# Ledger of designs, part 11: VH-VL binders against p53630

Target 1, 237 residues: p53630
Amino acid sequence: MNSKSQQQEQQPIVFVTGTDTDVGKTFVSTLLVHKWKAAYWKPVQTGIESDQGDSETLKNFKIAASTWQPPIFTPTYALQKPLSPLQAMEYEPNVDIRLLDFVVPEEWSAENPLVVEGAGGVCVPITRKLEITTDLIKHLIETSGHPVYVVVVARSGLGTLNHTLLTWNHLCDNGLRSHLFGVILNGEPNEGNVQALKKFGVNIMAQVAQCTTAHDQDMELHELPSVESLMTQQDVE
Short names: E, the ipSAE of ESMFold2; O, the ipSAE of OpenDDE; V2, 0.75 times the mean of E and O plus 0.25 times the DockQ between their complexes.

## First folded at step 4 (VH-VL; framework fv_guselkumab)

Design a2 (at its last look DockQ between E and O 0.63; V2 from the best seeds 0.53)
Fold by ESMFold2, look of step 4:
Structure a2 (fold): chain C 237 residues (1-237), chain A 120 residues (1-120), chain B 111 residues (1-111)
Amino acid sequence: as target 1 above (237 residues)
Amino acid sequence: EVQLVQSGAEVKKPGESLKISCKGSGYSFTSYWIGWVRQMPGKGLEWMGIIYPGDSDTRYSPSFQGQVTISADKSISTAYLQWSSLKASDTAMYYCARLGKDFDWLFDYWGQGTLVTVSS
Amino acid sequence: QSVLTQPPSVSGAPGQRVTISCTGSSSNIGAGYDVHWYQQLPGTAPKLLIYGNSNRPSGVPDRFSGSKSGTSASLAITGLQSEDEADYYCQSYDSSLSGSVFGGGTKLTVL
């Protein structure tokens, strides 16, 4: 029950989801993993016939300011076709994904946070029972024994207000408001988008830019909030 | 106890090759970065590069990129610093140092140093 | 390009307090990167003295302390002793070089 042991048992799981595919979830996950000195888990990987997957992409992404080497855990399911998990199972009929199969990796020491990256957006179907990414988040909340929080990644470009509000409101309507750390906007900074989303009660936790230099990536890392500050925000909310 | 033990002093002539070593013990060698630091006679410390032996990820200072090769053999817990063609200006003390996990770019344990002398 | 600047030497009598400055730029200390300090006794390898701006590893006396503000860091040594005669280096990450930079070093002489 000492303070350090109690803090380690309360190390959070942070689920990274997005407003859509290709919004930068893996890039943002990589930044968060290095900022928080966290471990990483992609529970369901698809498209392995043509891609080494998001875990390998994160492993190979270099941030010069960071010397953290994250523990990276094997996906619970890895499917061949570059489709949603539900559709990919049509080509692998012996695979039957069940939510109860998603157990936090035993190898996670829980000395640091765990970043969990979802497949696609919050409504992506995962199981043949049409359970979606939101159901996976709820499953982890119910079964992991750790605090679980959610980060939404959205592109800052055209259409983001609509996509972000739909995603945010979906999560709130599913009882996840108290779990939301906020939205990270990925792309060219746009204060107008930030202010518009804030008027709807959306918490914008950071803006990250698509970067071409190591210096810019280092700056992005520095500007991200600490996991401790985000947890404190939830505690007083 | 964490220890980094370096190979002995070297006396070489310009144009010769050289590979010096740094053996880590008392910790999981593949789980920590190892760096190399040069100290020219009477001068300060200069970072040369780092390697993560677990996957051979290697990063060099711009001042040393292309001038040296950093490598590791994880089967014997040893990191290396290598020159293909030494110059008299390479005369210096060379330290290996481990990067700790608590903070980024933190050199927490140092080897005893290897003196390299390059002269005619 | 931007290098951490330290005074080349400082001195103090036994029992006195001295400080060693480390001045950086917006690409290193000014960008918020941590400062680490190393002690190099004559004829020996450097040894970690202060990390993460102000933390002391086990075995380093509490008369050694570090701080950081703006683009600068400072190492303070109180109760000077003859064994403190050494070279002292600050070190940080520099984003323009994508790697580590050391200060030029400060030779401390105990009078």
Scores: ipSAE 0.601, ipTM 0.827, lowest interface PAE 1.8, mean pLDDT 91
Fold by OpenDDE, look of step 4:
Structure a2 (fold): chain C 237 residues (1-237), chain A 120 residues (1-120), chain B 111 residues (1-111)
Amino acid sequence: as target 1 above (237 residues)
Amino acid sequence: EVQLVQSGAEVKKPGESLKISCKGSGYSFTSYWIGWVRQMPGKGLEWMGIIYPGDSDTRYSPSFQGQVTISADKSISTAYLQWSSLKASDTAMYYCARLGKDFDWLFDYWGQGTLVTVSS
Amino acid sequence: QSVLTQPPSVSGAPGQRVTISCTGSSSNIGAGYDVHWYQQLPGTAPKLLIYGNSNRPSGVPDRFSGSKSGTSASLAITGLQSEDEADYYCQSYDSSLSGSVFGGGTKLTVL
């Protein structure tokens, strides 16, 4: 048995959210999927009229250091307009997203972790009842039967402190503190922001960048923490 | 039981073409990478390339890029290594090996090897 | 020259402990890539011996162990036996070469 066999009997679901849209959630999710040999699921995809979707982006993202072939599950909802799910639904009157519709894909064998990518930030409305991404996370916690954890993707640069702290505190205030793995900062390295966030009790998992060389990307991949290490840290806290 | 069975020894002349095979069994052939490793006489192991039979994604070592062609026929669970024009320096043992899923670039099962001798 | 450096040969008497070093660089072992070890008995194909730095496949005795630190890895064999006489190869990934790399191999002789 290898390191994976040493993992907990029940594989975790890791929800990847962000401080905003376009902070690099898909990129970070891709790195995590390959690092953890995980499956991938984006429950809600918007903007399919104009882009290929994040699932396809992840699928086509090649990491030379990785030989993992990630299982990718179809979004429960795919909406046409590149807007928030709520707004996108205004253009599709027959679509009514409900939290109860989000069931972990049956195709997931649970032999490996499942990375779930959220749409936008934690307060993005995803239903006509104005339920938000945080509610989806809670839904998965309550219904999946698996340990559920959260990774927050944030920009690394100036101005990220406020958004990161607001997001972090929001999640904590909503009872998800014990589910938080940490924050991954995406962008040019910024040690000042890292230190500042740590002073506020934010766990910084890693700093990554999309505009790195293949070598740097490989390095970043291996600098990411293992699922096991993160789970262990949660047990200690 | 996972098995990789390679084609038999080959004796060729310089300039000739050659295609050797590696047949996998005992596992889902399309779900695992399969690679080729060269071992020249009395020398060490050299990675040549890998192919994912599921979609034929192929990666080559820089040293072997353009020198050989790796392919697969998933219908018969067979991977191939071929030369368009052999050189004497191609004389070597060639192994196919499966990449495991637990760790990146882990060759967990190996074929028995195919000896290729190229001489005038 | 191999990207990963191994001693060409090591020797030991039965029952002794021997170690085989595998020295890499910041672009492979030092970058955090896993190290795997293979045993090649005379006239046979390589066989997986250690994977993921320190894991043993089923059937591999516990007298074989692997470790990794910094830019190097090591294979240790305790209670050396005559059947251990073989070539041993370390293997990893190198980001600069965008591919798998093997050590030069170490011939282990049991005296």
Scores: ipSAE 0.391, ipTM 0.764, lowest interface PAE 1.6, mean pLDDT 93
ESMFold2 (binder alone), look of step 4: mean pLDDT 94; pTM 0.957

Design a3 (at its last look DockQ between E and O 0.71; V2 from the best seeds 0.71)
Fold by OpenDDE, look of step 4:
Structure a3 (fold): chain C 237 residues (1-237), chain A 120 residues (1-120), chain B 111 residues (1-111)
Amino acid sequence: as target 1 above (237 residues)
Amino acid sequence: EVQLVQSGAEVKKPGESLKISCKGSGYSFTSYWIGWVRQMPGKGLEWMGIIYPGDEDTRYSPSFQGQVTISADKSISTAYLQWSSLKASDTAMYYCARLGKYFDWLFDYWGQGTLVTVSS
Amino acid sequence: QSVLTQPPSVSGAPGQRVTISCTGSSSNIGAGYDVHWYQQLPGTAPKLLIYGNSNRPSGVPDRFSGSKSGTSASLAITGLQSEDEADYYCQSYDSSLYGSVFGGGTKLTVL
């Protein structure tokens, strides 16, 4: 029996959000994409005037342990300024992002999971109507026809408790508790913070570090949970 | 049907250059890694390197880095392994193999092999 | 010396069960990397026998099975047949070497 065929019939969409910008969402998304043999989609990209974009970053990110070549889908919106989508749109008056514009790419065969990377944190406004990333997640839940789950990327170090808990509670309060896979902490290992977060009921999926040796990176990749295991855990809760 | 067909046996002298080929068929050539594996006479299998023809991403085993060059021509679905200067110690069977998509470093299909003999 | 260690040879009579071990380390099998097995009949190219630790490709009889535990993997052959006489190689990835690694190979003789 093929291990691939043992996967659930309907592949999940996993939305990767963060507690803030620059917490390592792209890095974590890359790891998950390779771990799960997933496709990748960042619906909104900002800062293309000065940055190659997260899609290109993911594409060019080489993991020695992985021979996966991820399908990468084009952002629905790509904005010039390195700002939040709302702010970036101020410089592009002809751009009007709407939640309805976000349709799962047709090129996604649904044979593999889809990792969706959000812009910034959960409360980042993405439309002129002040709809936020959380609303985008809900939109995907309602329209995609696939199981949708959320991974929160947070820093591992000082200050992460507050930001992580605020983000976690926000998502829970917005009815997304059953969609939460967990938190991935990015940075130097911090067992104290891990234990503290767990006491608050936060599921810590893994601790990863962006600046590691190739060996450590390979090891981290394999320490990540499988998407199947995470889905199973959700069914039990 | 997936097939990898390699070029014929080679007899060379030390110092000569050589380029052997592996032609893939029955699948999207640009969508799969293709690798080279050496087997010296009476010895085991040794991974040499891989190339992704889609973007020509190439990875070498440390033992073979700088010793050989792996390339591909996607227009004719062919991968290559070449030496600039052969040594007697390069005498071996060389296999090309495709890597599967969903399992890392899985060589799922193999060519028939190319025997390279280097002798003075 | 191969990164993955296999016995140089194993033997069995027709109908018997034989096992081929593949011993790795914390940087390969023990790190959770998948183990694949290949069969090489005399004078032929290797053929995929087991992939992803325990999966059989189409055309491979169910008398071939693979398993992995800890830092080791094992290939089991039940109902040994004369046609099974071949060299068998385990293969995985090694993070310390940043690449694929093969076992030294095991020659299976059917008595």
Scores: ipSAE 0.858, ipTM 0.932, lowest interface PAE 0.6, mean pLDDT 94
Fold by ESMFold2, look of step 4:
Order: C-alpha cells, then sequence, then structure tokens
Structure a3 (fold): chain C 237 residues (1-237), chain A 120 residues (1-120), chain B 111 residues (1-111)
C-alpha cells in the first residue's frame, strides 16, 4: 500500500456555530458528520437537568442513506441549567470553565474530520473571565495542531439578514475570515435573503431544512458540499 | 484477515423456528455493520437488513420488516438471522456481509452462505 | 422485482471487451448515490469487485472498470478471460426503500 501525501494526514476540525440558539446547529452538525464521516464533540453542554443533550440527539438521529457511526466524545463540561455556560456556573460554583481545559479528545483518531458544536452564538460567554465562543475557536486554532474551520448556521427566514451579517462580520473582524467555510441557512428556502446576503459578500455554502421523512433527510445530506471542496475553496480567498 | 463464518445448512418444515449465525473475525466486530442478503434458488440478491453490533441499531428492508429478526451477541462476535415461523418460500441461500466503514452501504466481505431448505 | 435493471446475460470471446449496464432511477443512481459491483462465481458467495462507482479493491485487476452517468452505471471488462465467467450484480442505495437495492444480475458467458 502506498503512503499518502503529507496533506492527507491532517484532518480538519470544523467548528459549527450559529447566529443564535435554536437555529439548527445540532441538525446541521448531524448532516455534516454523516456527509464527511466525521467524529463529533460538543465541548460545553448546558441544560442537562432537563435534556439528554446535543450529543445524544445527534447519536439518535437517523439518516437512512448513511451507515456512518460517528465517534461521539464526552463534553468537557456539562452543566445543569439551560443557560449560557457563564450563567450556569452560578448554580455550580465548584465548576470553573477555563479555555485551556478544551483539549481535542485524545480518542479522536484523526482519520476523519472532527465536527465541534458550539453553545449558542459566537458571543456566548463561556468563562468567568468573559471569554466567548469566538475565543474558544481561536484557542482551538492555536492549540489543536489541526486546520480549523468555521461554519455558521442561520435561519433562512425573517430576521436572518441582520443576525447573519452581525455574526459573519464579527468573525471576519476577529481575524477568522480565512477560517470561514460559510453559512448554512436552515429553514424554508428564501431566495431573497440568499441573494441579499451574497451581495454583502457572505458565502452561502448550503440551504437545508429539517423535515419529517427519512428520504428528505437523505436529500439534504446529498446536497451538502464535501469537506475537500470547502478546503480547496479557502485557497482561492 | 477479515472472515465471516456462517452456520451450516438447515432442513426444516413449515411453521418451525430457525436461528442461523454469522461469526466475524479479524476485525473489530462492534465497529462495523453486518447485513443479511437472501438469494432464492436461481435468483438474484436481495438485501434483508443490517445491524450495528456495537449498539444493536437495526434496519430492515420493507420486504422483510416483521418477517425476520436480526440480532447480535458482541461477546462472541456473532450476528443472527431468525424466523419464528418458516414458510416454504423461505427456501434460499442466506449470506451475511460486513459493511465497509467509509462507503455507505458497501458490502465489503461476505460469509460463505447458509442454505435453508423448508419442505412443505 | 429488481429496482436496478441489468441485462440477463452477456457474452464474449477471450480477449474481447464486454460491458454490463445497470439502469436505475432518480431515487438511487440518479440521486447520486454510489454504485458497487459484486462478482459471484458459480457455487460461491458474492465478492466485492468495484466500489464507489470506479474503485477496485486489492486483487482486482485493472481490466475491470466501473463508471456512472445520470441514472445508469456500467461495468467494463477488457481482456476477457475464461475465469471471468460469473454472475455480476450492481448495487446502490434507494431513498424510496430506505436501503440497499441490487440489480437482477447478469450472467457472463465466455465463449
Amino acid sequence: as target 1 above (237 residues)
Amino acid sequence: EVQLVQSGAEVKKPGESLKISCKGSGYSFTSYWIGWVRQMPGKGLEWMGIIYPGDEDTRYSPSFQGQVTISADKSISTAYLQWSSLKASDTAMYYCARLGKYFDWLFDYWGQGTLVTVSS
Amino acid sequence: QSVLTQPPSVSGAPGQRVTISCTGSSSNIGAGYDVHWYQQLPGTAPKLLIYGNSNRPSGVPDRFSGSKSGTSASLAITGLQSEDEADYYCQSYDSSLYGSVFGGGTKLTVL
């Protein structure tokens, strides 16, 4: 068997963030995990007192076209209250989240990409030092030893122009432009919003909608780009 | 090397139950789907269902849903295909096959087959 | 019964080229799902021949090749040899049936 090129040994980490809570980050993460044959990690999970969490939701999601069984890694922090990580720590005072604690799971074989799902949006506070999701992304860039990219999940409908532009511009202003794969819009197609975002220079990488039938989920999976094509696209920018 | 070894040929009467087996070796049994494929005498291949032994997630073809039970015992690296009440139309060769990890629905290794004969 | 349509038989003389077609629909090959091919020698279990449309596992000579276009796939065998006499099956995922479908099989006869 021939050895592959040096570039084939470095699988990317893809951080999935959103314009808000409840925009479909876990649904999109699930599609990407199955499309890319990736592993999954939710570094900080809140709300565990009333919810099994996003890792369990992803594990139980069935995409009939896919036979991939993702490695799913335990959150570094799991907090009880359904609040931001900062606020949830007020109810668990012995927990002190620090960015240095977020180490890529050693069980990740790095044979495949790693999808990392953030909590809420890019400015969600995580630590008592008021470090936010954007700081976690930068931390992974600096410490993981792997290429790191970002996907933004946004609603397709009302209000998305403002929220998507704020999120996109925030990431660009924080030096992450070269790490951005793009935006995935979730919901009923809205061509007006798509074209408006494109006029502002936002890269719309896909449009998806969660539905009730398994074969519609199969179609959403098929329409997503490969991770290789997205990495090639970054070289042009 | 990867090997799937199936239980021996069976001769049964209609209405009897049957459980045939497929033992996997040379790989991590709990990390790959195992599927079952029927081949009626002189006919082609028909997918019946798959199971992931690690968590026993099981999927059936619509034609076989409710007609057979697929199960696994990971402690002995063995998958099973089971009928509660055989019919003469169940006479066929039954293959187990492993699904490859990185291509969806790819049957990369096959067992030798188990001939099941059901005499009316 | 077969969701994927193959010719029931094809034949060729040693050294010749033969092709085996596999015609699907918009719910399988036409939706872009991969096509895999299996060889079944008389009296034996199927064996993987081509996967992911055109890839060969170790031990399969390059005179076997696969391709896919539109709703159809094709298996080509060049330099036909007597040992190639077998049944050949294509297979893909079908979104209407939520699982795998096989072609009806093609018996290759080497004259």
Scores: ipSAE 0.555, ipTM 0.813, lowest interface PAE 1.9, mean pLDDT 90
ESMFold2 (binder alone), look of step 4: mean pLDDT 94; pTM 0.955

Design a4 (at its last look DockQ between E and O 0.22; V2 from the best seeds 0.00; counts 0 for: pae E 3.8 > 2, placed apart)
Fold by OpenDDE, look of step 4:
Structure a4 (fold): chain C 237 residues (1-237), chain A 120 residues (1-120), chain B 111 residues (1-111)
Amino acid sequence: as target 1 above (237 residues)
Amino acid sequence: EVQLVQSGAEVKKPGESLKISCKGSGYSFTSYWIGWVRQMPGKGLEWMGIIYPGDEDTRYSPSFQGQVTISADKSISTAYLQWSSLKASDTAMYYCARLGKYSDWLFDYWGQGTLVTVSS
Amino acid sequence: QSVLTQPPSVSGAPGQRVTISCTGSSSNIGAGYDVHWYQQLPGTAPKLLIYGNSNRPSGVPDRFSGSKSGTSASLAITGLQSEDEADYYCQSYDSSLYGSVFGGGTKLTVL
């Protein structure tokens, strides 16, 4: 039995969050989905009045090195306004997002990992009760029956130290330390920031950037760690 | 059981058009890539292109781009490779192959091959 | 010439161990792309032998093994048998060519 067949029995859910909006969560999620041959689910999508949605973006993102066709599951909630879920709901009074509504898609066969993309950062409110993305992560941990891990997407450049550390510490303080795979820095390479973050105990998984060439994109895909390696690392810690 | 069955041998003249087929069975045809590989007489394997029948996404090798057309009819689980104008240099064995999901660009199942002979 | 380099031929006696090398570059094997191996018996279509560098599909004997290191991959056959006489091809992806690449093939002769 090959190692891949053995892994099919306990495929993880990997929640991709960020330090902010527009830090490249969708891009990073796309890379991870292709790297890990994973399925994709964004539970809450906002801004559908003006944007095609992250699911569609991921679907249309072609990687030459990848022949993976990711299963993409429909958002549980899709809101019109390009705002946080809480704010977007103000324009849709009949929508009341509840954590209990977030159930892992039944269509997910669990043969491959599931990448779950969050909306905004960890402290973004997603319910009228002011529950935040962190609460959604905890909900999935409690209800999914699968190992759940977290990847934090952050910008690579100036200012990222504060936001990354705040996000990292927030997750740690909320009991999610053992669920943290690490941080993926998106942007121009910045070794100084990488080293600084490492000094604070932050695991830097990779540095990526949106590439202008297919060649560079293909190379970046291979710079990402395997899900197996990350899981193994968690077992050692 | 996964099977790819290709159309029979072809004997053609230069300038003629040709369309050969590969029928998949035993699996979800629209859920897997299917590709074409050329093997000239006494030579090695050459990737030509792939198509995903689910959405008809098609990728060509640079060497074969514009030289051939790859298509699929999902209603009959069949992929096609076609030439508008054959050349003598197109004489070769042509294999269709399915791409597996365990690894990128993995050709896990192969057709029996279609021999194409182009001669004056 | 093929992007991946294989010896044109190798030979061995029954019961022996033989190794077929596949040498690539930084744009394919060295970039971390998986290497697959195919066996082509005389007059037949290629058959998957090894996938993902070292995995055997069902039905492939354990005497076949694959490995990868640096910019090269290797197929090892232990306990060589007469039925192993065939052409063997390595295959990977090349980022510079934006597509799949095959080795030139190796003819294995069982003496």
Scores: ipSAE 0.805, ipTM 0.906, lowest interface PAE 0.6, mean pLDDT 94
Fold by ESMFold2, look of step 4:
Structure a4 (fold): chain C 237 residues (1-237), chain A 120 residues (1-120), chain B 111 residues (1-111)
Amino acid sequence: as target 1 above (237 residues)
Amino acid sequence: EVQLVQSGAEVKKPGESLKISCKGSGYSFTSYWIGWVRQMPGKGLEWMGIIYPGDEDTRYSPSFQGQVTISADKSISTAYLQWSSLKASDTAMYYCARLGKYSDWLFDYWGQGTLVTVSS
Amino acid sequence: QSVLTQPPSVSGAPGQRVTISCTGSSSNIGAGYDVHWYQQLPGTAPKLLIYGNSNRPSGVPDRFSGSKSGTSASLAITGLQSEDEADYYCQSYDSSLYGSVFGGGTKLTVL
């Protein structure tokens, strides 16, 4: 008898960060959540005095082909001012963000991936000890008990070569190369920028754009890789 | 526990307007799609459209777009199907149904149906 | 006629096994979209019988089962009982119609 054991790999946490604020992290996170049927968590939300927040934006997003709705977990911290978490705490002195407070939500069934959306870019300060988004990623790697991977969202257009290379190299220099799934470029397709970034060794995993119709948005999902294929890619070295 | 209760049978003349209702209870009305399904006498089921009451996102089958209006009043947990001008061919049973939250296009709970008869 | 094709009728004796086919195309079942099945007893509203190709909701007997392969799906009923006499509909999403499609329905007669 050919005995075989089917081992289901532990479901990953995929941290979505960006080259800057407003590069499309929430839009890309939303596409990944729908592609992977994943749960969503934004650990630190800022700017709630003027905006309902990224969790609400993701909740309201709908794909023409799908009536499925993601599990969405409450932010660990929600701050009023539309600033970095560190700066926003200046206006809420009784809030003291600590990395230890970022515990993967217990409600997560771990039957599907968890998409975690960061605030701003990789060097955005989060705590009064000047810990940055990169430190939060490392914290989740060390404490979550799950495989943790990183996706970088960048603009597709002018200026992205500089910002993307700085972000990519920062993550690699911080020991996170083996955790990097790649970069998703958001905006009008730009083959020149894609090829230039590839020459520097940056993995471009997809190009996406906001579409004019919900049906065209379904085509964006075709272009996204499965989480399983990305995990297999990381095993190769 | 989840329940969809539809308005009563209607007898109408061609050219009249009509609005039928579907009241949901036992769940968070604004967090689930609600759909309408037509069944003509002796025929099968036909999907007409869906609405998400939380933001009123409404999607119609191509066969019914422009023929009916789907709406909702979330303050009273009620979805509606309405005609501006009924035709005899609108004679049918009309069901509302809820779409399940964690599976695509799954009609998990159904109303009892509203019979609409259009004749002189 | 119907985007999803079902036989108009099937019949079986009590205790027997029957199957009801649901044949689609590359724009629906063949594209990997889930198939759901509904039972409509005479004079009543439809009710969910099978979802996600093969899953049974709570309260549905295990003698009902579903499967999907290629562009087709199948509902099987074993241990046929008189209470199973009903109309059965398959349903999926169709990308060319941008919405839900039902099969034409199958009337099951218990002899």
Scores: ipSAE 0.249, ipTM 0.656, lowest interface PAE 3.8, mean pLDDT 89
ESMFold2 (binder alone), look of step 4: mean pLDDT 95; pTM 0.960

